VH-VL binders against Probable Brix domain-containing ribosomal biogenesis protein. Designs and how they scored, part 15

Target 1, 155 residues: Probable Brix domain-containing ribosomal biogenesis protein, of Methanococcoides burtonii (q12zb3)
Amino acid sequence: MLITSSRKPSANTRTMCKYLASFFNCKYMTRGKMGLIDIVSLCENGLLMVVGDYHGSPGSIMFYDSHGVELLSIHLSVFYPDGYKYTPLKALEPSINGDGELFNLLSYYLDIPEGECYYDSKCLIASDDHLEFVYLDNMLFRLNIKNYRKMVMSE
Short names: E, the ipSAE of ESMFold2; O, the ipSAE of OpenDDE; V2, 0.75 times the mean of E and O plus 0.25 times the DockQ between their complexes.

## First folded at step 6 (VH-VL; framework fv_flanvotumab)

Design d7 (from b6 with heavy chain R31S N57K F103I; at its last look DockQ between E and O 0.55; V2 from the best seeds 0.00; counts 0 for: pae O 6.6 > 2)
Fold by ESMFold2, look of step 6:
Structure d7 (fold): chain C 155 residues (1-155), chain A 120 residues (1-120), chain B 108 residues (1-108)
Amino acid sequence: as target 1 above (155 residues)
Amino acid sequence: QVQLVQSGSELKKPGASVKISCKASGYTFTSYAMNWVRQAPGQGLESMGWINTYTGKPTYAQGFTGRFVFSMDTSVSTAYLQISSLKAEDTAIYYCARGYSWIRKPFDYWGQGTLVTVSS
Amino acid sequence: EIVLTQSPATLSLSPGERATLSCRASQSVKSYLAWYQQKPGQAPRLLIYDASNRATGIPARFSGSGSGTDFTLTISSLEPEDFAVYYCQQYYDWPPYTFGQGTKLEIK
């Protein structure tokens, strides 16, 4: 997976892109002047995550396949815990836990193991209301879901 | 076997302090948060908060942010609850319980409890 | 804060009867609800987690059900050793994870 942002991202959006890349053990690429097709052409593994900015904070996360087809679009706000700042994470294998439709969609597209969260791990706890990013039993940030839309896909 | 063994009962006067220990065995101490739960005489269970045993950072429930201090010593797999400036209202049984901080799981193992009695 | 209200406060039954204990949450906790048993002079022990899963070593006569705001603990055929206080606990939202006020099960 490749992570980038909308054009002209805020500092908070850049920080979240770095955290997400460290959490998922993948690369963050600066958007620059590139359009979507240009960015997709740089994807090695085919899944592209784009973090959109809204009034100085992340406001959306969008997923695209290797052909630029929008797979999932999430509209959100962010809860920042005290002491929020980027620190590189250990390259532990992340897992996903949760319930609901958004959990099922993310489990499928992110292709990470479903299972119980462990105290000493990376764990994405997903529901239709929240995405909580937990590292060593410490919440890095929480995304509060406003809405999401999924696209119909074909083989 | 997972086991949590707490220190013995305490009889204290108002204004004193107490430090309750909870020694863990049978598992990796730093892999689980340690929770503290209060039960006043004839009353139900009240969560006081927890300590993250990997980072050592405590989190206190509302109402427990002053005179109550969670600490630990990982070298002996032991969590501590210290209560300063004891008041009569602190008379209760205090339990340690193994659990998690940000992961949605229940408390699976409990200490036997430590009765603290605060009396003139 | 999510408030858990248990009912009844006291339930008096005989061995062999079915016991039904209720726990109501002030807002949805989905299925993140546990039940604990506390016998006199003992620490609580986990009976049911995630609304319906029995903890290790818990007899099959104990079962849990429910989702969202309404949860039930059922003891299908009451044994004399089931005399105790029962607490529900939510762990959906923190802080704080909260306990219900308890239901005392008295064997006649």
Scores: ipSAE 0.074, ipTM 0.684, lowest interface PAE 5.1, mean pLDDT 89
Fold by OpenDDE, look of step 6:
Structure d7 (fold): chain C 155 residues (1-155), chain A 120 residues (1-120), chain B 108 residues (1-108)
Amino acid sequence: as target 1 above (155 residues)
Amino acid sequence: QVQLVQSGSELKKPGASVKISCKASGYTFTSYAMNWVRQAPGQGLESMGWINTYTGKPTYAQGFTGRFVFSMDTSVSTAYLQISSLKAEDTAIYYCARGYSWIRKPFDYWGQGTLVTVSS
Amino acid sequence: EIVLTQSPATLSLSPGERATLSCRASQSVKSYLAWYQQKPGQAPRLLIYDASNRATGIPARFSGSGSGTDFTLTISSLEPEDFAVYYCQQYYDWPPYTFGQGTKLEIK
């Protein structure tokens, strides 16, 4: 997976991209002046995640395939726990757990194994209402889901 | 069998410090978070926070910052609660309870509680 | 912070009667709700978890129901040992988990 942002992202959005890249052990590419099609062409494994900025904060996540076709769009807001500070994450393999349609979609597209989380792991806890990113039994941040739209159903 | 055994009752004067221990057995200590709960006389249960037994990171609830310190010793599977600059209002029973921080589960095992009395 | 409100504050009943205790959350906690029993001089004991599951060793006369914001603990036929204080707890939010203020079940 390749991660990028919308054009002219805020510092908050850039930070989120870095965290997501670290969490999923994938590459973050700065958007710059590149068009979406240009970035899609650089995607090697067929999944592009675009973090959209909304008034100075991350406001959306959109998934595209290697052809630039939209797969999933999520409208969201970000919650950071008190005392939050960015910290580089270890190169651990993340796991995902949860329930709901969004959980199923993310499990499929992100190709993350379903399983129980541990104190020494990266864990994505997914529901239709929120995504919680956990690292070493600490919540890094939560994405509160306002709505989402799928174009393809996962099996 | 899972057991949490706490240290005995404490009688302290205002301004003193107390350190309560909670020894865990019957399970892998570092696989579960340890929670602390306060109960003042005749009052309800109040969550104080928890400690990550794997990383050692403590997290304190609002109102329990500063004078309250969570710690642990993995070599003896023991969690500790230290209260400094004790006040009369700190008089309460303090419980340790096993749980998780990242998994949504309740407190399944509890210590027997430690009474701390602060009196001049 | 999610606030849990229990009702009634005190419930007076006789052995053999049915007890119904309520716990209301200020916002949805889905099914992440537990019930505890506390007898005088003892630590709390887990009765129900995930709103409706009995913990190990808990008698069948105890049952939990509800989802979202409204939850109920039911004791079908009270035994003398059931008279105690009962607390609900939500563990939907990130810890520390919050408790209700408790319901005292006393003998009439």
Scores: ipSAE 0.020, ipTM 0.652, lowest interface PAE 6.6, mean pLDDT 91
ESMFold2 (binder alone), look of step 6: mean pLDDT 93; pTM 0.940

## First folded at step 7 (VH-VL)

Design g1 (from c1 with heavy chain L104F; framework fv_daclizumab; at its last look DockQ between E and O 0.83; V2 from the best seeds 0.00; counts 0 for: pae E 6.0 > 2)
Fold by OpenDDE, look of step 8:
Structure g1 (fold): chain C 155 residues (1-155), chain A 122 residues (1-122), chain B 106 residues (1-106)
Amino acid sequence: as target 1 above (155 residues)
Amino acid sequence: QVQLVQSGAEVKKPGSSVKVSCKASGYTFTDYYMHWVRQAPGQGLEWIGYINPSGGYTEYNQKFKDKATITADESTNTAYMELSSLRSEDTAVYYCARSEWDYFPGDYFDYWGQGTLVTVSS
Amino acid sequence: DIQMTQSPSTLSASVGDRVTITCSASSSVDYMHWYQQKPGKAPKLLIYDASSLESGVPARFSGSGSGTEFTLTISSLQPDDFATYYCQQYDSYPLTFGQGTKVEVK
């Protein structure tokens, strides 16, 4: 997976992109003036994640396949717990757990194994209402889901 | 220079169909979604739906799901909207308008076609 | 669907006037955009994301608001500004527009 942002991302959005890249063990690339097709052509496994900026904060996540087809878009807001501090994450294989349609979609598109969170792990807890990113038994941040748009059904 | 050029005005009988075209130029066609918006005479704007030219995915206003079919041809940088079973109430100016692919959910329309008047009368 | 109600529907003003148009959403929205339309022409984007001025749009135009209440302001109305203005939201499908506000000469 390749992660990028919308045009002219804020520092917060860029930080989120870096965190997501670290979490999913993938590459973050600055968007610049690149178009969709240009960016997706750089995707190694055919999945592009675009973090949208909204008034200085992450406001959305959009997924595209290698052909530039939109797969899933999520309208969200970010919640950081008290004492939040960006820290490089270990190159652990992330897992996903949760329930709901969004869980199924993300599990499928991200190609992350389902698994429970434990102390020495990276795990994404997914529901239709929120995504919690957990690292070493600590929540890094939570994405509160406002709504989402799906284009393809999960298997 | 970005341009969206639509096909000419149409006069149709009730029950017939019409296909309006929107040819894009001055930008990468697949980097933007193409929307269709209608405006009845003296009325406001009504969103019909959109297409992602890259892959051809469409989303419709439920009001128009059985009325409008939106397609796109990447080879000609042209988007289309077909209206079926035309009624007098379908008389309106129809606009194509683009939005950026990386804006969600805050889609806005930065460029518009000049509009196509479709008149339905017996 | 999210209904957008503009106030007023018609506004009579003079050149130099400060003009304010409001757009009320039936539910809270994060994204609001404003367009200008002149007779026989397609709408033109003025403001996006509630307060961002589109390139090439005069600085006398501004937007503000959040939640369910948004405003478009023309600080000093010019002859070229007599037109119909529309707000537009996208928080959920379908995209919806306000009914329009016609700014006409007093």
Scores: ipSAE 0.217, ipTM 0.775, lowest interface PAE 1.5, mean pLDDT 92
Fold by ESMFold2, look of step 8:
Structure g1 (fold): chain C 155 residues (1-155), chain A 122 residues (1-122), chain B 106 residues (1-106)
Amino acid sequence: as target 1 above (155 residues)
Amino acid sequence: QVQLVQSGAEVKKPGSSVKVSCKASGYTFTDYYMHWVRQAPGQGLEWIGYINPSGGYTEYNQKFKDKATITADESTNTAYMELSSLRSEDTAVYYCARSEWDYFPGDYFDYWGQGTLVTVSS
Amino acid sequence: DIQMTQSPSTLSASVGDRVTITCSASSSVDYMHWYQQKPGKAPKLLIYDASSLESGVPARFSGSGSGTEFTLTISSLQPDDFATYYCQQYDSYPLTFGQGTKVEVK
């Protein structure tokens, strides 16, 4: 998975890209003037995550496949717990847990195993209302889901 | 310089179809979504739908789902909109307009075509 | 569908006047854009994301608001500003525009 941002991202959005890259053990690449074709050609596993900026904060996360097809787009806001500070995370294998349609979509697209959250792990807890990022039994931050758009799947 | 150049005005009889073209230049065609917007005489703007030229995904305003068909040809950098079963109420100026791909939601139309007048008369 | 209602529908003003146009959304939106349209021409983007000026747009234009209430302000109307103005939301499909506000010479 490759992570990048919308054009001209704020410092907060760049920091979120780094945090997500650290959580998922994947590469963050600065956007610059690159277009979709340029960025997709650099994807390691064919999944591209784009973090969109809204008034100086992360406001969306979008996923594209290796051909540039939009798979899932999420409109959101960020909640940081008291004492928030970005710190590089250990390269532990993350897991996903939760319920709902967004959990099923993320479980399908992300290349991480489904599993419970343990005191010594990275865990994404996903629902239609929230995406909670948990590290060593502490919530790092929460994404509050406003809405989302998905690609229509064929039977 | 970004340009969107649309096909010329059309006069059509009720029940016929029309296909409006929008040729893009000055940018990478597959890096932007292409939208269609109409404006009936003396009226405001109404969104019809869009296409992502990369992969061909489309989204339509429900009002136009059975009226409009949006396509794109990346080899010619041209988007198309076909209107079927034309009626006098379909008389309007039809615009193409592009938007960025890397936001959701929040897309805005930074460049517009010059518009194509479609007149449907009995 | 999110309905966008502009006020007023028509506004008579003189050069130098301060002009205010309001756009109300039927539900909360984060992404609001403003366009200017002159007769016989395509709309032109003025303000994106409620308050950000598009490149080349004069500083006399400003946008503000959040949630359901948004405002476009022209601080000192110029002859080039007599036009119709539209607001537009991008939070939900179908994308919708306000019905327009025509700014005409008094």
Scores: ipSAE 0.033, ipTM 0.624, lowest interface PAE 6.0, mean pLDDT 86
Fold by ESMFold2-Fast, scan of step 7:
Structure g1 (fold): chain C 155 residues (1-155), chain A 122 residues (1-122), chain B 106 residues (1-106)
Amino acid sequence: as target 1 above (155 residues)
Amino acid sequence: QVQLVQSGAEVKKPGSSVKVSCKASGYTFTDYYMHWVRQAPGQGLEWIGYINPSGGYTEYNQKFKDKATITADESTNTAYMELSSLRSEDTAVYYCARSEWDYFPGDYFDYWGQGTLVTVSS
Amino acid sequence: DIQMTQSPSTLSASVGDRVTITCSASSSVDYMHWYQQKPGKAPKLLIYDASSLESGVPARFSGSGSGTEFTLTISSLQPDDFATYYCQQYDSYPLTFGQGTKVEVK
């Protein structure tokens, strides 16, 4: 997986990209002037995550396959806990826990193991209403889900 | 300079099909979604669907899922919309319009084609 | 589907007038786009994301609003502004437009 931002990201959106890259043990690449085909070529046939900026904050997370096909796009807002500050995380393998359609979609696309959240883990808790990022039994931040769309599968 | 140039007006009989083209220039064709929007005479705008020319993924307004087929040819930088089983209520000007791929919910149309009038008459 | 209703459907105005067009969504949306269309021409983007002015669009155009109520304002109407205006939501598919507001010469 490669992580980047929409064009003209705010500082908050860049920080979120760094935090997500640290959480998933993957690379954040600055967007600059790169278009879709340029960025997808840098993913080495992997998943592309784009964090969209809206009015100075992360407003979306969008997933694309290695051909630039949109797989899942999430409209969201960020809840910042007291004392929110980017801090690099240990390279622990993340797991996912939760329920609902968004949990199933994220489990599938991110290809991370499903598991319980422990005191010494990285854990994404996913539901259709929120995504909680938990590290060593502490919530880093929460993404509140407003809407999402998935790739339509033809019959 | 970005330009979207559409094919010329068509007059079709009920039950037939029509295929409208939209040729893009002045930008990288595969870096933007291409949408189709129609406007019946004296009426408002109605969204039909879009294609991602990179890979060919399409999304349709469910109202048009059995009516419209959107395709793209990367070698000619051209998007197409085909309407089948034409009826008089399909008489409209059909527009292509582009949007950025990296903004959700997004989908604002910064450039439009000039429009193609499709008239369905006996 | 999110239904968009514009008010008024038509208005008569004179050059120099302040013109206000309202767009109501059937459910809450985060953002709204506005387009101008002149007879026989394709629509032209004026405002995106409720309040952002598109490059090259005169500063007399402005947008505001949130939730279910959005407004397009022309602070001092010019002859070039007699046209039909459309709002568009993009919160969910299908993308939907208002029915249009025609601004015509009084």
Scores: ipSAE 0.205, ipTM 0.705, lowest interface PAE 3.0, mean pLDDT 88
ESMFold2 (binder alone), look of step 8: mean pLDDT 91; pTM 0.936

Design g10 (framework fv_danvilostomig_arm2)
Fold by ESMFold2-Fast, scan of step 7:
Structure g10 (fold): chain C 155 residues (1-155), chain A 123 residues (1-123), chain B 109 residues (1-109)
Amino acid sequence: as target 1 above (155 residues)
Amino acid sequence: EVQLVESGGGLVQPGGSLRLSCTASGFTVSDYYMSWVRQAPGKGLEYIGYIYSGGDTAYASWANGRFTISKDNTKNTVDLQMNSLRAEDTAVYYCARGYEYEISGSETYFDYWGQGTLVTVSS
Amino acid sequence: ALVMTQSPSSLSASVGDRVTITCQASQGISDYLAWYQQKPGKVPKLLIYAASTLQSGVPSRFSGSGYGTDFTLTISSLQPEDVATYYCQQYDSYPPSYTFGGGTKVEIK
């Protein structure tokens, strides 16, 4: 997976991209003026995550396949806990726990194992109304879900 | 001054082919999504397709297979090749410059339009 | 397929009236919506993008609002030069498959 932002991201959105990349043990690439197809070409046939900026904060997360086709789009707001501050995380394999459709979609697209949150783990707790990022029993931040849209397949 | 000038429109018979050209000045087409949009007489706007800076194209499903978009970066032109034309393709064809929205970086709105060129498909 | 529905199809109002035009998306498009003005016999002109941001040079009597599926274009005090057909356009889809609304014709009575 490659992570990038929308173009002209705020500092908060750039920080979120760094945090997500650190959490998922993947690369955050500065967007600059690159279009979607330019960025997609750098994913080496992987998943692309684009964090969108909305009025100076992360407002969306969109997932694209290696051809630039949208797979999942999430509209959200960020809850910043007391003491919120970016710090690099250990390279622990993340797991996902939770329930609901968004949990199933994220488990599938991120290709991370389902597992319980432990005191020494990285754990994404997913539901249809929030995504909670937990590291060593501490919540790093929470994404509150406004809505989401999945790819509609037609035969 | 940003200008887009379409040419190549005219009368063609059903089943025929026609190539439209869009000449851009005041900017370079390689920096933008360049699109074609049409408007049948008395009807609304209908998106046809785009060409991206790297040369990749995408089309509305109804246009796929009959219409192809290409560009020449050195001449600063964008072309629309139309094949197997039908009476329903009668329309004014516009060349439009796409500007990427700040948030998405891939979705675009059209900040400049050409004057349009009329294509009439009739026997 | 993402469908954009505009209402009304046409309206007549007096100079100085406040008029509103609506645009509904069949699915959430965030604020990836533009409005265009097409005066009789002229090419379309970008009026608003990102649902609410006025293009440079557009009079302040024009405003846009909305997020997700419901959007409005408002002309706070209709002027004779505002006689035109107005179109909304979503630009949320990728690969780009942009959809225009059917248009709203604004006339002065």
Scores: ipSAE 0.005, ipTM 0.488, lowest interface PAE 11.0, mean pLDDT 85

Design s02 (from d6 with heavy chain W102Y; framework fv_flanvotumab)
Fold by ESMFold2-Fast, scan of step 7:
Structure s02 (fold): chain C 155 residues (1-155), chain A 120 residues (1-120), chain B 108 residues (1-108)
Amino acid sequence: as target 1 above (155 residues)
Amino acid sequence: QVQLVQSGSELKKPGASVKISCKASGYTFTRYAMNWVRQAPGQGLESMGWINTYTGNPTYAQGFTGRFVFSMDTSVSTAYLQISSLKAEDTAIYYCARGYSYLRKPFDYWGQGTLVTVSS
Amino acid sequence: EIVLTQSPATLSLSPGERATLSCRASESVKSYLAWYQQKPGQAPRLLIYGASNRATGIPARFSGSGSGTDFTLTISSLEPEDFAVYYCQQYYDWPPYTFGQGTKLEIK
């Protein structure tokens, strides 16, 4: 997976991209002036995550396949625990746990192991209401879900 | 064979300090948080907070900052609760319990409890 | 902070009878609810986690049910050793996890 932002991201949105890249052990690519087709070409056979900016904060996460087809769009807001400060994370393999439709979609697209969260792990806890990012039994941040849209198969 | 064994009961005067130990065995100490729970006489269970045994960082619930200190020693697989400037209202049984914090796991093993009595 | 309310405060029954204990949450905890048993003079013991899963070594007569805000602990046929205080705990909302006030199960 490759992570980038929408064009002209705020500092908060850039920080979120770095945090997500550190969590998933993948690359954050600076968007600059690149269009969607340009950035998609850099993640051949991979998933592309685009973090959207809304009034200076992350407001969306969109997933695209290797051909630029939108797979999932999530509208959200971010909550940081008291004392939040971005810190790079160790390269532990993340897992996903949770319930609901959004959990099933993310489990399928992110290609990370579904399973029990452990004390010494990276764990994404997913539900239709929240995406919680937990590292060594510490909450890094929570994404509060406003709504999401999935790809509809036409044939 | 997971066991949490706590130190014995304590009788203290107001203003004194006490340090309670909780020795873990039968598992890797640094793989689980150690939680502290208080139970005043005839009352229910009250969470005090926890210590992350991998990082050594304590987190205190509201009402348990200042006089209460969570610490640990990995070389002997032991967690500690220290209470300073004891008040009569601190009279309670104090339990340690194994669990996680943010990973949504219940407390699966408990120490036997340590009675702390504070009286003049 | 999510508040858990247990009812009844005291339940008086005889051995062999069925016990039903309730726990109600002030807002949804989904299925992240545990039940603990505290016998006189002992530490609490985990009975049920995830609303309905029996912990290791817990007899089959104990069962949990419910989701969201309404939860029930059922003991199908009381044994003398089951007379104790029972606590529910939510571990859904951010820690510290909160406990109910307890239900005392006593011999009639």
Scores: ipSAE 0.219, ipTM 0.724, lowest interface PAE 4.5, mean pLDDT 88

